# Designs tried in a protein design chat: VHH binders against Mitotic checkpoint protein BUB3.3 (BUB3.3). Part 4

Target 1, 314 residues: Mitotic checkpoint protein BUB3.3 (BUB3.3), of Arabidopsis thaliana (Mouse-ear cress) (f4i241)
Amino acid sequence: MSGDRLEFENPIEDAVSRLRFSPQSNNLLVASWDSYLRLYDVESSSLSLELNSQAALLDCCFENESTSFTSGSDGFIRRYDLNAGTVDTIGRHDDISTSIVYSYEKGEVISTGFDEKIKFWDTRQRESLVFSTDAGGAVGCVTVSGNNLVVCVDASMHIYDLRNLDEAFQSYASQVEVPIRCITSVPYSRGYAVGSVDGRVAVDFPNTSCSSEIKYSFRCHPKSRNGRLDGVCINAIEFSPCGSGTFVTGDNEGYVISWNAKSRRRLNELPRYSNSIASLAFDHTGELLAIASSHTYQDAKEKEEAPQVFIHRL

## First folded at step 5 (VHH; framework vhh_7nfr_2)

Design b7Y (from B1 with S57Y)
Fold by ESMFold2-Fast, scan of step 5:
Structure b7Y (fold): chain B 314 residues (1-314), chain A 121 residues (1-121)
Amino acid sequence: as target 1 above (314 residues)
Amino acid sequence: QVQLQESGGGLVQPGGSLRLSCAASGFTFSSYAMSWVRQAPGEGREWVSSISWSGGYTYYADSVKGRFTIARDNVKNTLYLLMDSLKSDDTAVYYCAKHSYGLPWSRFDYWGQGTQVTVSS
C-alpha cells in the first residue's frame, strides 16, 4: 500500500459512478462522470490505463483481464481493449444507459437504461446486439447472479430467467417500499440485498420457493444527527465474496459501515469520509475494499472537491 | 408542483448561435443537478449536458463539446444552454430535465414542454 489514497496522473474531475474489481486479480476499474475509464493495479500501486471516452460513464464491468465495457450518459455502450488502450462503441440505448453487467453464463454483456430496454450484446458476432426486451420501467440498478438477471424499477425487482427470455419477467415488490438505489447478489444464496433512498437495507429472496433463508429489512443509515436525519441515501451495497456473510454499505453523508447479515448487527464503522460514498467494491479475496468518496449532486451542502479513491484493508 | 418551461428556440442558419432558457418552479432549484436533453426528428432522446447544483461541474455529450455551454442562475431559478457553431445535426426539440434524488445519472422525473431548434439553410 502506498497509503489509503490512490494517486492518478490526471485527477478525477467529477463524480465516480462505479468501482469494479476484476474477478481474478487486483485490477480495479474506476468509471467517472469526467468521461475517463481508469484501470488501476492495486497490487503494484500503479495506474495501468486512463482512457477518455468523450461522455460521462455511469457503470462498468469486466469481461476478462483484457476487455471491459461501460454504459454512458449518451446511451452508448463502449468496449475497451485494456492491453491496446483503445475504446470503441458497440451500440447504444435511446436514452441514458445507467447499468452494465457481464453474464458469464451467456457470454454476453447486458445493459439497461432510461429507454426502459434491456439489451444483450455479444461482441464475438459481427452485429453485437443479439436481443432486446422491455424492463417494465426506467432501470435504476441491475445485478446478475447465475441464470437470473434482476433489474430495479422504483421499489420493485424485475427478475428475468436468462435461459428463458421469451417469458415475461417476475415482478417482486421490495420490503423497503421506496425507490431502490443499489443492489447486490448474496453469495452462495438465491437472495439479493438492496439499499434504499431513505437509508434502509432489505435482503429479499424473490425466486425461492423452498428455502430456510430468512428475508428482512432494517434502517441502517443514518446513525447520527451530524448531517441530515431524514433522507440519507444508501448509494452502495456489497457482499464480501469470501462467504463470511458480511456486507458493507455506503451513504451520501460519507459513512461506510460493515454488517453481519445473519445477526443484522453493525461490525465496524470507518471514520467519516469528506464527501459522499459513490461506490464500494471488494476484491476477489474479500480482503480489500475500494471506496470512492466524491460529490454526487445529492445535496447543495456537499463539497465539490476532486473525487478520491481509497483502499481499505479488512 | 414541479414546473419547467423552456424557451429560446427558433430557426437559425448553420454556424449560427442560440441561447436556450429553462425557468424552474415548484422545487428548490439550487439543490438539484439539471440537464438538457434533445430529441431529433425520428430519433430517441439524447443527453446533451448536465450541471451540478452549484455550477461547479459541467459535462457535455461528445457531439456538442466545445460548441455548447451549460450555465445556471440559482437566484433566478433558471438553467441556460448557450449554443454556438450550430450544425444541421443539432436540429431537435430541447428539453430541460430535473434529476431525481439529486444524482445527475439518476432517473429524470420531469421534462418541460420543450423548445424547437431548427438549423437549416
Scores: ipSAE 0.013, ipTM 0.349, lowest interface PAE 7.7, mean pLDDT 82

Design b8I (from B1 with T58I)
Fold by ESMFold2-Fast, scan of step 5:
Structure b8I (fold): chain B 314 residues (1-314), chain A 121 residues (1-121)
Amino acid sequence: as target 1 above (314 residues)
Amino acid sequence: QVQLQESGGGLVQPGGSLRLSCAASGFTFSSYAMSWVRQAPGEGREWVSSISWSGGSIYYADSVKGRFTIARDNVKNTLYLLMDSLKSDDTAVYYCAKHSYGLPWSRFDYWGQGTQVTVSS
């Protein structure tokens, strides 16, 4: 295992859903199924906040240093005042809400749920819900990049233009041709990198003229090293923000691997973590990588040990 | 062919108890996390409880914590929900659900037909 293990006042008692660094600091959000949202100051190596939200938390995002949001197993979208240590609900989905992101271009929170809806929330308004539209199916993962929202349904990317939400989404079939598990935008590019349920990565350019861009897919995590016949699931994929053109992947068997996006070559493999990799996050500089080693309930051979979060220095 | 068959629902008075069962077939039950999800009339689905493949990790919605117990029997391929101190707000169709990709990011790739629980005087 690589990196410094974080210490929490209350141990993480159930699966970690998401790690998110602040875009401006080394403040880290940890959202977990044990109903806690935790805020950790990595610079001072200290826990800033632990808030019991009374529902399993499935995703989280920052608006700014003082405000964050979560999506919950009860469908509620929650807003947190990180300075005051308080939580309020701003609205709900009609089913479990699985993903949440913040659009700085629109100034809105965007969430998805098992109700197959995409909901847009503006907390500056008395009634926060401003728009709702169909996702076109069960959503596996979501990313926002500039004016584009990408919602993954099975092996397809459904692309929405945030400037023209009355337009129907554009459907783009990923090269992986199996369900997409995770997605991230490629920095300084119109591209997206996706991880699949069978260990593949694809880099796709759905909004551009395709002839000049290099699309690729490859099996980036090997077939199971622990006796699975079906391969491994890529649970997390993240690009370094420092412009190095590197990305990292994490799988359900505890492996974290770094890659060069241009050459498609493996750069490094960290010593295996004791449980599945549930989430990965780069800090705003790209010098730190946060790693959640947590059961994900994907594999009968997973260790059902307490989740751990590590900070690896690059 | 994946099949999930719920049973054990019925009419009960407030404060009563029920035991729901879900018989699973067509997949390796012991390899998957399972959940109970409910849907009240006119409402969306609400997650109730999940149990890992081994039964070692269990989580409950706050609305049912301390009143409901989820359990599984991997030899019998059966999922259970033991419901105590039932309230009128527990009135719903209860579904068991199979997870394809794991929690918390799993989607429920198969739902049973449901069993109706009515808590009313």
Scores: ipSAE 0.019, ipTM 0.396, lowest interface PAE 7.5, mean pLDDT 83

Design b8K (from B1 with T58K)
Fold by ESMFold2-Fast, scan of step 5:
Structure b8K (fold): chain B 314 residues (1-314), chain A 121 residues (1-121)
Amino acid sequence: as target 1 above (314 residues)
Amino acid sequence: QVQLQESGGGLVQPGGSLRLSCAASGFTFSSYAMSWVRQAPGEGREWVSSISWSGGSKYYADSVKGRFTIARDNVKNTLYLLMDSLKSDDTAVYYCAKHSYGLPWSRFDYWGQGTQVTVSS
């Protein structure tokens, strides 16, 4: 396994859902199904904060160094004061809330849930819920890039213009043609990279001409090396923020592979982790990669080992 | 150690009823969406029904809608499938499945051996 393993006062007792680095520091959020949000200072190699939220946490995001949010299995959207070490609820979905992102363009938190709603929250207002709209189906994953919100429903991307939320979303069918598991925006581009449940990556450009951008798809991870019936799922995909054109993928068999987006060629494969890759995150410099090696319950043969978080230095 | 143990299958006449149970252990049952998936002889796996963590949202395949009811007991860590007006086409092995991330129907995780349901006269 590559990288330094993070030490926590209390072991992570259930699956890791998401890793998020601060956009300004090497502070790392770890959201997990054991109901804890943990803040880890990678520079000092120390746990800064550990808060029990009383529900499995499915996604997290930073607003700034002192404020973060989570989406939970109970539908609640929670706000954390990272300096005071407190948590409160700002609102709720009618079912499990699976994704949460912060829009710096709007100054709003955006969440999705199994209720097929996209909800917009402004914590500066007495009533935080600003807007709610239809996602067009059950949401698998979400990303924000500038004024565009992309919500993945099965194999389709639903694109919303954050400047005009009264306008209906635009639907774009991904090149993978199977359910999308993860999505990230392509830096310095109007493109999005998606990972599929069957091990494929596609780079799609829903709002641009094919003549201006190069679209592609390929089988990123091989069909199961370890006897899984349905093959390999790409659980995480992330681009390096350094403009190198490099991205990384992580699968449910514990493989982390780096790729050159321009050449579409494999650059490196890390030694296999003992458990599935649940989440990947680059720090703001692109010099550190956080890797969550965690059971994901995608295979009955998966070992039930305690989740681990590693920092790999690039 | 995640474990799902299905029970309640058997032989039943067309028009009859069965109640399937799935006993869950080794994870926080009340935090996960759960599904029933079946596999008929010589066929692929078919999704039957899903239930959200709270039981507030329930989804059914068109083939079973109005005849089957999915339910859960979060105190007993048990998932149920109440099957009414059974047809010969319902003959299959029924699997209890736990969902970990995203959509309940995007991928099905199987931990049990399944329970056989046979509908014949």
Scores: ipSAE 0.013, ipTM 0.292, lowest interface PAE 7.8, mean pLDDT 82

Design c10A (from B1 with S106A)
Fold by ESMFold2-Fast, scan of step 5:
Structure c10A (fold): chain B 314 residues (1-314), chain A 121 residues (1-121)
Amino acid sequence: as target 1 above (314 residues)
Amino acid sequence: QVQLQESGGGLVQPGGSLRLSCAASGFTFSSYAMSWVRQAPGEGREWVSSISWSGGSTYYADSVKGRFTIARDNVKNTLYLLMDSLKSDDTAVYYCAKHSYGLPWARFDYWGQGTQVTVSS
């Protein structure tokens, strides 16, 4: 398998939900169903922090080097002081909270949940919840890019202008026409790349008049190589932040593949990981790729073994 | 072919208890997360509870937490919902659902006609 395996003080006991690099450093967050948020310093190859949060953690994000957030299976949104090693709850969804992102433009953390709500939190205020609105359905994944928040409901993207939350969202049907599993913004573009539950990638441009931006979709991962009845699901999609126009995909059969977005050409396929790819994350330079090899309970052939996180140098 | 067959519903008084069962066939039951979802008269479907393939992780909607228990028997290929302290608001058709994409990703495929639970005096 490719890359250096990370060592943790306590082994990861249940599925990895999300890997997130800091946008300014090689600090990596690992959120997992075993209730731990882990902070790993990839530069020094050392574990910085392990915090038990008392609930399965489903997503995480950085505000800055000292502050992060998680969404949990109990609906709570938690804030972590990464220097003091403490955790506090700032509020709650009425059901499992599945996604969380930070908007640097607004200075707010944004979460979604099974309650089909989008909640906006400002921790500088005594009462952190500042706004709540309907997502328009069950949310599969979320991304934020500048002043645009995109919430995926089935095969549709619901786009919110963060400067004007009084306006209704704009609905845009993705070219994949099947449920969207993951989404990322395309660097230096008004586009979004989505990964589907059936192994396709689409690059969509929901609010642009630019004729040089070409919408497309293609089959990124072949139909199951390992006899999976439900096919291949793209669990993770991430663009390199260095402007090379490359992105990586990870599927539920353990394959990580890199692509050139402009040519739609496969660039590299890493040796297969032992379990599903649960999450992928580039560091701020684009030179490191963090890879979570973890059971996700999606595949009948999936092993229930300790999850592993690897750092692959590009 | 995936088949899910629900049973165990009925008429109960408020505060009563019921045990719902779901018999699964056509797939390797022990390898998939399973859920219960319900639909009240005139309402949309809502998620009630989920259980991981091993039974090691369970999740509940806030409206049922502390009152319902999800369980599974991987030898019998059967999913259960143990319902305690039933309220009139629990009146619904209850559906057994197989996860296509694991927990906590909320894609559910419904098979069968469900089992009716009516809580009324």
Scores: ipSAE 0.020, ipTM 0.362, lowest interface PAE 6.7, mean pLDDT 82

Design c10D (from B1 with S106D)
Fold by ESMFold2-Fast, scan of step 5:
Order: C-alpha cells, then structure tokens, then sequence
Structure c10D (fold): chain B 314 residues (1-314), chain A 121 residues (1-121)
C-alpha cells in the first residue's frame, strides 16, 4: 500500500463512491454509501466536516470552497454549506441519481440518474431546476470540459453543447466498443480519455473531423492477476493537471498504474491496495493523488477490509 | 428501450425445483451484468444473485447459496435462475434486473414484470 492513510471520526462503513479535490485548495470531499459526506483538509491532515445525509451518496462535486453537492441513492440532489456544516435538498430525480458535476462555464450543477434524465440546477433561483433533457439511455459516467458535457451511454459518448441545449446531443462511438466505466477530459486538448469494463483505455476527439492529435486505444491493465475470467475493470481514470501528459488508472483488483499518454507506456505501478480502487483524484497542483481503496461489490470477497483513503505524493 | 420478461414461476412443494428465465431486449445483453431480486409478501426487496457479463463470476445471497445457480446465454439474450431445495421462505415475486456499472449488486432499478414463485404444500 502507498501513501498516508486518512483518519476519520467515524470509520467509513460502506463503499466510497467518489473523491474530489477542490480546484483551489487541498480540501478533499469523500462521498460514501454510509451516507456521510466528509471534507478533509489534506494540508493540515485534519477532518474538517462529517455530515450525515440520510442516504447513500453516489457522487459529489465542488461549486466553490464553501459549497458542494451530492447525488444520492434516493434520487435527491443535496447542497452542502461547508462553512455552516449544513445540508439541504434542492431537488430530485425520479430514480437513483448516479452522477453530479459542476459547470463553471454555465454556473450550474448538472446531474444524471437512472430516470435517464440530465438535470440542470441553478441554486441562485427559487426553483433550482432550470432544464431537464434526455440522456439517450442509462448513464455510466459524466464529465464536463469547457462548454461540452459528455454523458457515456454503453460504449457511446453523448456530447452536449452547453451554449445550445436546444440542439440534440451528438453520439460518438467509443474505440473500446464495450461499456465505458469512467471518463476524464484531456488537459489542454479537446480530447477525452475513457476506461472500459475490460481493462482498456481509449483517447478520442469527438468534435474534430481531422486532428493532429492521434486517437488510440490499448489494454492498460493486464488480464486478471487473481484468476478472474471476466478480466479487469478500469474503475477510475484521471489526468495530471500539471501538463506532464501523465494519467493514472485504477482497477477492480486494487492496482493503480501511471501512464505516459504520448508513448502509451507504463511509468509506475503502486503496490497493490487491499480492495478495488473506487476513485482517484489529483489535487490542483498534480503533486498529490488521493486513492480510495474500497469494495465495489464487483468481487464476492472484496468486502473483507473496511474502505480506506490514501494520499500518495508524486 | 430496456425490456425484461420473466417466466418459469409457479407453485411448488418444499424441496422442489424451478427454473426461472428472463428474456432481455433493448440493450446489448452480453455487455452487462444481470441480477435476480425478489420481493416476498409484505416485505421489502431482497437481492438474490448476480452474474457478470461473461458468466465467469457469480454472486449469491447467503440465504440461497448452495441451493440456487444463476446462469446466462448470451446468444439467446436470456438470464436463468436454477432453484433447488426450495423452502417456504423462497416464496416471492422474482424480478430480473440489469446491473448498472458503479453501483453495488444490491442496488437496482427493476424493469421486469416479475414471476411469482410460491413454495407451499
């Protein structure tokens, strides 16, 4: 295991869904199925807040240093006042809400759910829901980059232009041709990197008809090292924000591997974590990597160790 | 869109056997994990079993482990639950569910109509 293990007032009792660093500080959000949203100050090595939300939390995001949001198993979208230590609901999906991101370009929080809807929320308005549209299917993962929202449905990327939501989404088939499990934007590029359920990564440029950027796909993680017939699922993928052209992947067998995006070669493999990798997050400098080692119920034996969060220094 | 049609339920005596089937359409069946979930009269929903996209990994609730076998046929787009040594406690409506990646195996939306299994003398 690599990195400093975080200590919490109440141990994490169920799966970690998402880790998110603040874009401006070393504040880390930890959202988990045990209903807690935790805020950890990594610089001071201290737990700042621990808020029981009364429902399993599936995703989280920052609006700013004092405001965050979660999506929940009960469909509710919750807003947190991180200074006051309070939580309120702002609206809901008609089914489990699986993903939530903040669009700084729009000034809106965007959520998706099993109701196959994409909902847009502006908390400055009395009625927070400002727009709702169809995702085109069950959403596996979501990312936002500039004026583009990308919603992954099976092996396809559905791209929405946030400047013109009256237009139908553009559908682009992924190079991996199997369900997409995770997605991230490529820094300083119009590209997206996706991780698949069978251990592959693909980098694609859906808004370019021709590009000096080279599209590619390759199997990042080897076949299961532990005898799984299904192979390995890439649960998390993140690019370093410092412009090094480095990305990291985390799989359901506990491996975290770093890669050079240009050469497609492995740079480093961390010592295996005891649980699946549920989430990865770089801090705003790219010098810290937060790693959630947590059961995901993808393996019957996975639940043997309590979920843990580690901070690895790069 | 997603359509799931369960069949094979019925009345059976304790110790008996049944085979449930679920015909799937509207999605790429071979690319998704599938599950069986049941609901007994007056009770909440209970996860029973799950199977990976290839059929290489299977998971069972402690209450059915050793008695039930989950299987799939990706050519026929069909999910199965083979139920042996049935007990009165197995009486429930059984639902076929498509797994969503990133969620625990016991957290599903149910898109099938269900099939009734009654274990009684």
Amino acid sequence: as target 1 above (314 residues)
Amino acid sequence: QVQLQESGGGLVQPGGSLRLSCAASGFTFSSYAMSWVRQAPGEGREWVSSISWSGGSTYYADSVKGRFTIARDNVKNTLYLLMDSLKSDDTAVYYCAKHSYGLPWDRFDYWGQGTQVTVSS
Scores: ipSAE 0.012, ipTM 0.457, lowest interface PAE 7.6, mean pLDDT 84

Design c10G (from B1 with S106G)
Fold by ESMFold2-Fast, scan of step 5:
Structure c10G (fold): chain B 314 residues (1-314), chain A 121 residues (1-121)
Amino acid sequence: as target 1 above (314 residues)
Amino acid sequence: QVQLQESGGGLVQPGGSLRLSCAASGFTFSSYAMSWVRQAPGEGREWVSSISWSGGSTYYADSVKGRFTIARDNVKNTLYLLMDSLKSDDTAVYYCAKHSYGLPWGRFDYWGQGTQVTVSS
């Protein structure tokens, strides 16, 4: 295993669902199924905050360095005051809320859930819910890039223009043709990279009718590793923010692999981690990669080792 | 609003059998994978078993494999757990939980009230 292991006052007791760096600092959010949201200062190597939210946390995001949000297994959308160390609820979905992102373009929190809704929240208002629309199915993952919101339903991307929510979403069938597990936007591009449950990556450009950008898909995580005959789920995919055109993938067998998007060449494979890779996050400089080595229960097994978070220096 | 109602628990001697049921409402049951999770007194939550939306794939914790069978009836919106060769260590409150995409990738908070299973001689 590579990288510096983060030390927490209380060990993480259940799966890590998401790692998120602040867009402006080395502050890292760790959301986990043990109901805790943790804030870690990677620069000072210290735990800044640990808050029990009373429900498994499935996703998290920053609004700014003082405010973050989570989506929960109980459907509640929670807001955290990271300076005061407090949490409150701003609303809920009618079912498990699986994803949450912050739109800097709109100044709104956007969440999705198994109630097949996309909900928009403005916490400056007394009633935070400002808009709700149909996702077209149960949402597996979400990303926001500028004025575009993409939600993944099975093998399809449903694309919304945040400037015109009166229009129905545009449906785009991904090249992977199996359920999409993770998605990220391609920096400086109108493209999206997705990872599938069977080990495929696709880089798709759904809003492009004529482009120099190249669409492709490939199997990046081989079958039959570690005695497995099935394809290995890609749990995490992230692009380096530094404009190098590099992305990383993390799979259910504990492998982290870096790729060059333009050449489609594998650049590096880190030594295998003890558990599945549950989440990956680049810091704002692209010089640090946070890696969650955590069970995901995808193969229906109990946890093998306690969840751990590592910081790998690039 | 999601509602899950467990039933079928009770007192049984070691080596005995029980059948648990979970009646689901408030969502399209046939579209979601389902799981059973248990919690013994003073212990943490333990995932027991999962079944895909169609019933074509089933998954079991090593502690119950070969003794428990998960099943579903999509017409009746009901999830089942058939428990054979029960051991004292199986004593717990059993909860029904909703899942997605036919993958047992994770556990969620319990949506039902649970049903108590007690295995004692």
Scores: ipSAE 0.006, ipTM 0.267, lowest interface PAE 9.0, mean pLDDT 81

Design c10H (from B1 with S106H)
Fold by ESMFold2-Fast, scan of step 5:
Structure c10H (fold): chain B 314 residues (1-314), chain A 121 residues (1-121)
Amino acid sequence: as target 1 above (314 residues)
Amino acid sequence: QVQLQESGGGLVQPGGSLRLSCAASGFTFSSYAMSWVRQAPGEGREWVSSISWSGGSTYYADSVKGRFTIARDNVKNTLYLLMDSLKSDDTAVYYCAKHSYGLPWHRFDYWGQGTQVTVSS
């Protein structure tokens, strides 16, 4: 397997939901279904924090070096003081909360849940909940880029203008035409890259006036190489923050592949990981790639063992 | 090939209890997370509970947390839902669901035939 395996005080006992690097450092958040939020300092190769949150953690994000958030299976949105090693709840969804992101433009935490709501939280005020609106359906994944929030519902992107939340979302049908599993913003553009449940990637530009970039889609992982009858799912997609349009994909069969977005050609394929790829994250420099090799509860051919996290140096 | 067969539903009074079972075949049951979802008359399908492949992690909708318990027997390839303190708003057809990929949990590969639960005086 490529990369250095991370050592934790308590082994990860259940699926990894999300890996997130700090936007300013090599601090890595690991959120997992075993209820732990872990903070790992990749630079010093040391575990900084390991907090049991009393609920499966489904997504996480940084506000800054000392503050992070998670969404949980119990619907609670949790805020972590990473210096003090404490956790507080700031509010909740009416059902399990599936995704969470931080908007630096708005200064707010944004979460989604099985209640099909998008909730906006401002921790600078006593009552954190600022706004709640309908997602327009069951949410698969979420990303924020500048003043745009994108919520994926099946094969569609629901785009919200964070400056005008009184306006209804704009619905945009993705070029993949099958359920979207993961999404990321394209650096320095108003585009979004999505990965589908059947192995396709699309780069979409919902507002055609925003960019002269070329829209496209292609099948990154066309068929299972390991005998799956229904193909592979792209679980993770991330753009290099410092590359000229390089992105990586991770699938449920353990493959991590890098691509050139302009040519749509494969650049590199890492040696296969033993488990599905649950999450991928670039550090702020683009020099490190964090890889979660973890059971994802998909149509896996084999029973997967304990989850592992690796750091691959580019 | 892949088959899920629910059983154990019926008519019960408010405050009563039921145990639902789901017999799974045609896939490696112990490798997949399983869920219970329900559909009340005139409503869409609503997630109730999930259990990880090992049984080490369980998740519940707020409306059933503390009243329902999800469990599995990987030797018998069977999923269970233990329902206590039943309320009239628990009336629904309950479906056993196999996960085909992680979250979002509304995306399931296979659904069973369902078993009717009616909570009424």
Scores: ipSAE 0.014, ipTM 0.363, lowest interface PAE 7.6, mean pLDDT 82

Design c10K (from B1 with S106K)
Fold by ESMFold2-Fast, scan of step 5:
Structure c10K (fold): chain B 314 residues (1-314), chain A 121 residues (1-121)
Amino acid sequence: as target 1 above (314 residues)
Amino acid sequence: QVQLQESGGGLVQPGGSLRLSCAASGFTFSSYAMSWVRQAPGEGREWVSSISWSGGSTYYADSVKGRFTIARDNVKNTLYLLMDSLKSDDTAVYYCAKHSYGLPWKRFDYWGQGTQVTVSS
């Protein structure tokens, strides 16, 4: 295992769903199924906050240093005052809400759920729900980059222009041709990197004149290294924000691998973590990588050890 | 530590009924969508039915729609499949499966040991 293990006042009692660094600091959000949102100050190596949210938390995001949001198993979208240590609900999906992102360009929170809806929330208004639309199917993952929102439905990316939500989404078929599990935007690019349920990565440029020569897909993680029939799912994919062209992937067998996006070559493989990799997050400098080693219940042979979060220094 | 234990299978005549149960432990059952999947000898796995975490949404394969009903009891951490008008083609081992949120149904996280359903005279 690489990295410094984070110490929490109360151990994480159920799966970690998401790690998110602040875009401006080394403050890290940890959202977990044990109903807690935790805020950790990585610079001072101290736990800042633990807030019980009364429901399993499936995703989280920052608006700013004092405000964050989660999506929950009960469908509620929650807003957190990180300075006051309080939580409130701002609205709800009709089923489990699986993803939540913040659009700095729009000034809105965007969530998706098993109800196949995309909901837009503006907490500056008394009624926070601004807009709701159909995702076109069951949503696997979501990312926002500039004025583009990308919602993954099976093997397709549904691309929405946040400046014109009256316009229908554009559908783009991924090169992986199997369901997309995770997505991230490529820094300083109009591209997106996706991780598939069968261990593949694709880098696509759906709204550019980029040639097929720079679009690519490859098997990033091999079929199971432990003799399993199901193969390996890429649970997390993240690009370094510093423009190095480096990205990292994490799989359900506990492997974290770093890649050079230009050469498509493996740069490093960290020593195997004890549980699945549930989430990965770079800090705003790209010098720190947060790694959630957590059972995701994707392997019946996963160790019963409590989930752990590590900070790996690059 | 996730455990799923199916029960309720058996031999039944065509047109008969069975109720399958799945006892779940080792995870927060009420936070996950659950499914039933079956596998006949010599065939691949076939998705049968899914239910959302709250029980508010249910989904069925065309082959079982109108005949099967999926239900859950979040207090008892139990998943059910109520099977009516059984046909010989329903003969299979039935598995309880836990969804990973955001993953496709074919990539269910866990299977129980299964319960055998045989429809034959």
Scores: ipSAE 0.006, ipTM 0.256, lowest interface PAE 9.1, mean pLDDT 82

